VH-VL binders against Coenzyme F420 hydrogenase subunit gamma (frhG). Designs and how they scored, part 4

Target 1, 258 residues: Coenzyme F420 hydrogenase subunit gamma (frhG), of Methanosarcina barkeri (p80491)
Amino acid sequence: TNKIKIGHVHMSGCTGCLVSLADNNLGLIKILDDYADLVYCLTLADVRHIPEMDVALVEGSVCLQDHESVEDIKETRKKSKIVVALGSCACYGNITRFSRGGQHNQPQHESYLPIGDLIDVDVYIPGCPPSPELIRNVAVMAYLLLEGNEEQKELAGKYLKPLMDLAKRGTSGCFCDLMYDVINQGLCMGCGTCAASCPVHAITLEFGKPQGERDLCIKCGSCYGACPRSFFNLDVIPEFENINEIIANALKEGESDD

## First folded at step 17 (VH-VL; from e1 with heavy chain Y101R)

Design e3
Fold by ESMFold2, fold request of step 21:
Structure e3 (fold): chain C 258 residues (1-258), chain A 120 residues (1-120), chain B 112 residues (1-112)
Amino acid sequence: as target 1 above (258 residues)
Amino acid sequence: QVQLVESGGGVVQPGRSLRLSCAASGFTFSTYGMHWVRQAPGKGLEWVAIISYDGYNKYYADSVKGRFTISRDNSKITLYLQMNSLRTEDTAVYYCAKRGRTWEPYFDYWGQGTLVTVSS
Amino acid sequence: DIVMTQSPLSLTVTPGEPASISCRSSQSLLYRHGNNYLDWYLQKPGQSPQVLISYGSNRASGVPDRFSGSGSGTDFTLKISRVEAEDVGVYYCMQAYETPRTFGPGTKVDIR
């Protein structure tokens, strides 16, 4: 019956990550009924000052020229137990970090920074947007980590570990990361999503395999966040193979069993 | 066998223009970014420019920015360097170069080079 | 831009003796996966450059085993265990960590 306090902190983003969370429909309603209070969300609520939160879901990158945003992200870290970089913009900068140098009409890359350049971040959820299921699962696991029994806390820790490891790696995401984490591990499907996502046209496919030009890479993380295999490199993949169904059933079962 | 063959070098006066070509073969040209690297006579190597696989993005060394234009024609399997407002310090052997497979950044193949001499 | 330096700039070696060339970068070339974005090239007289070593230590295909590379971060070394007549030329290090790519000034290796 104890609820955790969740807030959505909107930096320089398109709100698409919040919309993806909302695409859980009835599942989201059940979470907010039973497990979490939404204590901050400027898109959905009229609260103007950042409250104490158990989990802060931060969408978007930080504009350095916006003094309020810089102070708000620091206050968010101070007021929150767990800070989650929600979406590739918050994790790596994504399209907001685009830079080609002075010969193009593009923002300088230092104008927009991923939140991890300014504060310590505990968990990354990459994607533009991340899937609704991944966001839901992280919310459920955050609840279990904070309010669950010892077995539930252990399970939540195992689930979140790869996403916490992404946060420890830093705020730059280049094709190099995709090469080492996906392609060299034999996980690539040849779908071409990485090439289609690259804003500087540094990536193409040859014989069903990505090819890349590091010289053109701006380290924006777009390819890494768009790849469906980039953060599912888990030693425990078999353990979580059906996790979406398990969580969906648990939300329905909680209504039926009592 | 990968081959890169430069052409179009010659002697020109300062302020004039020249266009270099690099004919490629033995690899899938349309999936690789391509580079120009130059070497002044008796001097070291200087990277000049890169162009993306589709020609959309280009990057230039500061020494040539605004004067040189890299381009490509994937249907002709040819890389180009248009050099405008030439200066005497642009005198060099110009090489086209290709990176290694996948993400390997080193230049695994170079052309034989074409000499550009800019003198009064 | 990353500045690359080499030492020595010229080296005369007795055939069969070892040679060592140092390369230093103005910033680290080490990426978080443990790869150093530094390559070594040999340009023989009258020829185009050819790659010897990639990623600081990986010998390129067809390169004799007497060539080896070592180092990490900002300091790199190319060693030739027994210099032969065909090893004459100018050796360049090049960083591929960021654009623009930059080369060291070169080390001319000659035989006595």
Scores: ipSAE 0.537, ipTM 0.827, lowest interface PAE 2.3, mean pLDDT 84
Fold by ESMFold2, fold request of step 21:
Structure e3 (fold): chain C 258 residues (1-258), chain A 120 residues (1-120), chain B 112 residues (1-112)
Amino acid sequence: as target 1 above (258 residues)
Amino acid sequence: QVQLVESGGGVVQPGRSLRLSCAASGFTFSTYGMHWVRQAPGKGLEWVAIISYDGYNKYYADSVKGRFTISRDNSKITLYLQMNSLRTEDTAVYYCAKRGRTWEPYFDYWGQGTLVTVSS
Amino acid sequence: DIVMTQSPLSLTVTPGEPASISCRSSQSLLYRHGNNYLDWYLQKPGQSPQVLISYGSNRASGVPDRFSGSGSGTDFTLKISRVEAEDVGVYYCMQAYETPRTFGPGTKVDIR
């Protein structure tokens, strides 16, 4: 019966994460009809100050020299129950970690920071952009966590746990995290997506397996967020193999009160 | 067997240029980043530069930044170091080195080194 | 840049006796998965350096078991249980935690 207040807070980002959210089409309309009010979105809504929110979806990294952005991200934390780093730029900095002024493998200064360097962040949704389905699933689980019954809250907590654990782990997304979490666990399928996504060419494949140069890594998190086996690997989290079915069942259960 | 062979060292005057080569064999050169490390006579080791597997990305020690250029030619299986505006403190034996298999960061193979002497 | 120091800078050992070399870094070399990015190298007279120990404690292929590495974070130790004549040379620690990679000043090991 109650809708949660969701906002989209845009820092130094390309708006691609918001576009990915919008690619849910009818699913987005359903969420906005029945489960959530969009109370802040400068690109879509006529609200110019940061309101109280249940869930803040923050896209982009923060430019330290932009004092308005620094104030806005702090205000967002203050006025929000749950802060979500939406996309690899917000989670880890992504390509915004690449320094201007010549060719640098590591940033010379902290001009662009992931939001977790400035505020406490509750949930990460990595990717550039994250898939529409992942964003939808997190939005539904956030609703269930805040407004669901005890069974629904337990389901939501279990689903969000890996994403919350990423937020606790920190704001650096090193190639070595992919190696430890995926490659060393025998989960790699040899698709090469990690190498293709690396902006500094630190990763390549040899005999169908990734290898790389930590010395060249800028800790941007691009490869980790792009890997299909990293944080929601079905071999590691098999109980969500049928996630669409689980979501559909949860939404039917919630609809019975409307 | 992995082999790295440096060449191109010699005696040059300050302000001049020199180009070092490192011929590689026994491994898939085009999938490894490559390093230069130098050692002044009677002194310790100093890391100089790295280049990515495809030559796109490079990083230099502050002592050589702006003067040295690392490069590679994967078709010739060769690593290069172009040293411009040489100074007397650049006098050293220059080694090329590669990391271990996969992402192992230690240098598992080094060349024999080539001596560069910068003296007026 | 991470500053690496070694102690002692020179060591003379009677053949068959143990030796111990310390290495300190100006900041922790421990990554969150439990790996220390510290390596040990031996440079024998007139030769190129060769790796002895990786990740602080992992003996490289072909390295005798008389060599062992220990330590974590900022303090690391290389031990040689029985020094032999072939162990003469300069021992370097190197951090691979951040770029630029940096070496310790070296420890010259001689036999008496």
Scores: ipSAE 0.601, ipTM 0.853, lowest interface PAE 1.8, mean pLDDT 84
Fold by ESMFold2, fold request of step 21:
Structure e3 (fold): chain C 258 residues (1-258), chain A 120 residues (1-120), chain B 112 residues (1-112)
Amino acid sequence: as target 1 above (258 residues)
Amino acid sequence: QVQLVESGGGVVQPGRSLRLSCAASGFTFSTYGMHWVRQAPGKGLEWVAIISYDGYNKYYADSVKGRFTISRDNSKITLYLQMNSLRTEDTAVYYCAKRGRTWEPYFDYWGQGTLVTVSS
Amino acid sequence: DIVMTQSPLSLTVTPGEPASISCRSSQSLLYRHGNNYLDWYLQKPGQSPQVLISYGSNRASGVPDRFSGSGSGTDFTLKISRVEAEDVGVYYCMQAYETPRTFGPGTKVDIR
């Protein structure tokens, strides 16, 4: 079969991103039956060496003082066609930006970096955790990009491009990115999730819209990753129905009309 | 009508303390971070400190770190600057300032200022 | 800290004539979405500063059309197309890109 090789590489993370992937339930089973082989996952499997992979899903930030983790992330880049930063910790550092040494467990672990500070990353999937649907959709689109026909590859490319553009943009997630990407584009729904997620209290709501103090922002990416409207743009939004049809047919969701 | 009114300035000796107040009105004070900016007589402007909307987070210029404390009381709609271990170079007019609506970083409103003179 | 400089430091202008003030920063104030975190203020004699220009080029509310801002990155210019008596004062640029915020040294504008 024409399956792709996917691995899950666990750095300094809580495993919540892997759990979110698993919350696809029967959809995950279908992916592993038809589209992908899980060739590496220390949390779920007993494979101890980093194999060749088509797609590496990397969860968590990298502790600079953990030399094994630093070597593992470099080997992951070398062994993989596509490296995906899975979750806001891998993308931007998220809450690990607050981590300092002196904690009871492994008190020497003081510097936690998003993976893009150490290796080139191809795709970001922000969130803490990202939704199960987003992770599923990226997996299906990665399959179609690698093994699909030309129409499917084109659609997969359109879907993935905003997430690839985030990876090119860097490892900082500033409150001001929300203002430019969401508020100024008229995409904000006023839910307040960005304000609730800000660890430095830089964001409030006024008149149903976020506002904030750039002077206080630590660029941790928590607000950007928590916003449901932050990274998909008008290039891909018109294709959502077509994308949803392809995913539904691939996963056999609902009734099939063959 | 947005108004910011500073008070508490005066003449003090080096090493002493002084507390400035900034009374606010005409906007939702509890949703804005607030700033202090100072201007030595005949000199330019120097940013001093910021406090988050709820008082949780604060940041100071290096020239005042460890000596000045910014605070706020949202129930009294008042911003404070506690200035300890004052030096002659702290002599200035002290302004409180508010950033623009939404997330605009410029200071759209300033108080009239209160003069602090530190002299032997 | 970002160092801000201004030139000239003092300017005497005949009423009705144009004026131009330059501001330079020690690093780029341009953010990745194309916005420059530079603001211009006027402090009239005996008054508090008031904003004239935000983001390098956007006139604040109530600011006359004779004021315009231009530039990007590290070099910015404030222009007054026809100086009036009410424009007398000290003009400051300020960066809001990075904490701490820093101001230029000011440009004193007087009329003859």
Scores: ipSAE 0.589, ipTM 0.840, lowest interface PAE 2.0, mean pLDDT 85

Design e3
Fold by OpenDDE, look of step 17:
Structure e3 (fold): chain C 258 residues (1-258), chain A 120 residues (1-120), chain B 112 residues (1-112)
Amino acid sequence: as target 1 above (258 residues)
Amino acid sequence: QVQLVESGGGVVQPGRSLRLSCAASGFTFSTYGMHWVRQAPGKGLEWVAIISYDGYNKYYADSVKGRFTISRDNSKITLYLQMNSLRTEDTAVYYCAKRGRTWEPYFDYWGQGTLVTVSS
Amino acid sequence: DIVMTQSPLSLTVTPGEPASISCRSSQSLLYRHGNNYLDWYLQKPGQSPQVLISYGSNRASGVPDRFSGSGSGTDFTLKISRVEAEDVGVYYCMQAYETPRTFGPGTKVDIR
């Protein structure tokens, strides 16, 4: 099978998502050896021209006062088959929503938007950063979706569906998402991670369940990204073993057929 | 039984300050954001302010921003509204209000209100 | 701020007859999961407001079934199927879609 072209597009952010991807270590190497070519990554190479890609992993939000960034994100959409918002900044704005300008390096940079406000996004990977495993798995599933057999494509579609649905919801991360996707589904463990992650203290726990204040929620998506059960989709659970097996097989040490 | 009891209202001259209190009972006060809502005599309801469960975050109506301060003491199970630089238009019955459970934004309980009259 | 309006501003109803109050918002109150963040409150004479309807159509606990809320987006209606003497007061709609919360001007309901 042919290797897919993956690019990492860094917008306004800390690059923590890329670091998380890198934390896959040998797994990442295996992916790059057998399944994907990293054709664009400014962190690694100063190649400014955005090439055609099968998958664009976009990290960070877009500063509206940076015209180049605005153009780059649009170009990314044009040149990519699949656009992935990598991390909560790209998905929901996250901490970048607190930006108001006035900083020494770029005081005129005042407004930041999640990428979905500027372009169509296919997949959201919430998190700050997302877990290395999740990023890895999405990469593998993206490959299978594009280059796999019919069975693999179907499975990949199932796996990615929840993340695709997140992208369809838009660029706001409401606590209500946790409520409906986790709490109301009986998936909440009462761990308090969501509350702890809330930058505006709009979430607390009562009787082991999160309580939310709509009036205080800034829809940053931190709580959803931080929740360990956010991606525990009931539709995927029956396929969990198959998915894990496929991923494990894909990441096995050995010579690639390519 | 949930109870909210406002106090601290009275007659005050413009420019003066007044502090309202709302004593809460019958629910886990420390896990709820709390609101103030006011009603001028013979007029409608106006939202005034919200405070997070721990007092960390606050929002105000534009009409009171910079003059009013919402606060709380969870150990005393009490909500406060410090009103400075009072104006005649601040004359109203002030209610403390509690939201519904979980994510429910509606006010499920109101206090009886306390009357604040600002007059020269 | 979201502007809320109500019509009529006053209504006199014969006991046993139906009543209808309209509320409009300057923008849609419909959000995720099909929720309309519109509440109805009744303030009886000399009393504090009390919630009647939440989320546009959810009757609050203890509220008689003669009260019903309908609508979506920007247009909402509170209906009383048979008005009773105890229903006298001012009815307010309130949006909880965004901060600041805003109320309608109120509709005074009296009985003949």
Scores: ipSAE 0.777, ipTM 0.944, lowest interface PAE 0.5, mean pLDDT 91
Fold by OpenDDE, fold request of step 21:
Structure e3 (fold): chain C 258 residues (1-258), chain A 120 residues (1-120), chain B 112 residues (1-112)
Amino acid sequence: as target 1 above (258 residues)
Amino acid sequence: QVQLVESGGGVVQPGRSLRLSCAASGFTFSTYGMHWVRQAPGKGLEWVAIISYDGYNKYYADSVKGRFTISRDNSKITLYLQMNSLRTEDTAVYYCAKRGRTWEPYFDYWGQGTLVTVSS
Amino acid sequence: DIVMTQSPLSLTVTPGEPASISCRSSQSLLYRHGNNYLDWYLQKPGQSPQVLISYGSNRASGVPDRFSGSGSGTDFTLKISRVEAEDVGVYYCMQAYETPRTFGPGTKVDIR
């Protein structure tokens, strides 16, 4: 099978998501050796031309006052088969929702949008940053979706479905989504991560469960991205064993060397 | 039993200041955002302000923004509304209100209200 | 701000007869997971408001079953199947979809 082309497109952000991907260590090396070529990454190489890609991992939100960034994100959509919003900034704007301009060096940069407001996005990976494992798994599943046999493509589709569904929801993430998708489904572990992640202090814990103020929620998606049980789809549970086996098989050589 | 008891209302001249209090009991006050709602005599209800559970975040209606300050002391289980530069149109019964449990935004409990009259 | 309207503004009802109050919002109060952020309150004479219906159709605890809420999006209705003397007061709809919260102008219900 042919290696797929993956690009990392950095918009306005901290590069924490890319670092998280790198934290896969030998797993990442295995992916790059056998499954994917990193054809675009400004952090690694100063290549200005956005190439054709199978998968674009887009990190960060888009500054509307930066014309080049706006053009780059549009170009990314044109040049990519699959566009992935990597991290909560790209998905929902996250911390960039607080921008008001006036920062040194670029004081005119005052407004930022999640990438879904400008282009069509296929997959969301919420998190700040997302876990290394999740990013890795999405990359593997993307490969299987593109280069796998029919059975593998089907399984990859099932795995990615929750994240694809998130992309269909739009670019706002309310804590009420977390309540509906996690707490109401009996999936909440009472860890408090959602409350801790809330930049506007709209969420707190009582009796081991989160509660919150809709009136204070800015729909930044921080809580949803931070929750370890978010975007969980009960419909894929019967396939988890098979999916995990596929991932394990794909990465087994790299893990054996660790 | 949940109780909200407002106090501090009275008659005041325009331009003056007044501080309202709401004493809460019967629930975990420190985990709830709290609201002020007012009602002018013979008129409808108007939302005034909200404060987060820890006092970190606050929002105000445009009609009171810059003049009113919502605050709280969780150790005293009390909500406050500092009203400065009062106007005649601020004349109203002021209610403190509690939202429903968990994440329900409806107001499940209201105080009895305290009357503020701004007149020359 | 979301503008709330009600109709009628006043209603006189014979005891035992039904009553219906309409509430409209300037934008949809329906969220993607299916909840309508619309509440109904009753303020009896000389009392504080009390919640009757939440989320458009959920009857609050202790509220008689003669009260019902319906509607979705921008159009909502509160119905009283058989009005009683204790139901006299002003009924308000309120949106909790976004800040600031806004109320309808109220509907005064009296008994003949």
Scores: ipSAE 0.795, ipTM 0.958, lowest interface PAE 0.4, mean pLDDT 91
Fold by OpenDDE, fold request of step 21:
Structure e3 (fold): chain C 258 residues (1-258), chain A 120 residues (1-120), chain B 112 residues (1-112)
Amino acid sequence: as target 1 above (258 residues)
Amino acid sequence: QVQLVESGGGVVQPGRSLRLSCAASGFTFSTYGMHWVRQAPGKGLEWVAIISYDGYNKYYADSVKGRFTISRDNSKITLYLQMNSLRTEDTAVYYCAKRGRTWEPYFDYWGQGTLVTVSS
Amino acid sequence: DIVMTQSPLSLTVTPGEPASISCRSSQSLLYRHGNNYLDWYLQKPGQSPQVLISYGSNRASGVPDRFSGSGSGTDFTLKISRVEAEDVGVYYCMQAYETPRTFGPGTKVDIR
């Protein structure tokens, strides 16, 4: 089978998501050795043009006042088979919704939007940052979706479906998503991370469960990204064993680092 | 049982200030955002303001923005509405209200209201 | 702001007969997961408002089953299957879709 082409497209963000991917250690090496070529990553090399990619991992939101960034994200969509919003900034805007200027001191940059407001996004990976394992698994499943046999493609599709559905919800990250995907499913562990992450203090805990104010929610997606149970929902549980098996088989040489 | 009791209403002249209080009981006050809603005599209901559970965040109706301040003291289990630069159109019964449980946004409990009359 | 309207603004009903009140919003109140953020309140004479229906169709605790809410999106209806004397008052719809919350103008229901 052919290795797929993966690119990391950095928009406006802290690069924490890429670091999380790198934290896969031997797992990442395994992916790069057997399954994917990293064909674009500005952190590693200054590439003049965005190449054709099978998977684009897009980190960060897009500054509307930065025309180059706007063009880059559009180009990314054109050049990629699968566009992944990597991290809550890319998914929902998150911290960037409060930002003026980017990593560089640029006060004229005053408007940042999640990438889904500008292009069609296929997959959301919420988190700030997402867990290394989740990013790794998505990469493996993307490979299997594109290059696997029929059985592997089917399984990969099932695995990615919740994340694809998340992308279909749009770029507004309402705490109601936590209600539906986590709390109402009995998956809430009462850790309080969602409340702690809320920048507008719309969420608190009572009796070990989150309480929230819709009127105060700015739909930034911070709570969803911060929740450790946001992805592990009932949609993927029935396939949990199969998923674990196929991932383990794919990552045998790097599994000890998980 | 949940109780909300408003107080502080009265008759004031335009331009004056008034402070309303809402004493809460029967629920974990400190985990709920609280609302003020008012009703002019013979008129409908108008949402006024919301405050987060810890007082950190506040929103106001445009009609009162810059003049009214919502606050709370969780140690006293009391909600407040400081009304400055009062206008005749501010004449109303003022209700404090709490939302439903968990994420439910509907107002499940209302106070009896306190009447504020602004007249020259 | 979301504008709420109601019709009729007043209704006189014979006890035992049904009543129907319509509420319309200027934009859809339907959000994710099938939730309509529309509530119905009753304010009886000399009393504070009380919730009747939440989320368009959920009857509040203690509310008689003669009350029912229906509708989705921008059009909602409150129905009283058999009007009782105690049902006299002003009925308000309210959207909780976004801040500021806004109320309908109210529908006054009287007994003939």
Scores: ipSAE 0.793, ipTM 0.958, lowest interface PAE 0.4, mean pLDDT 92

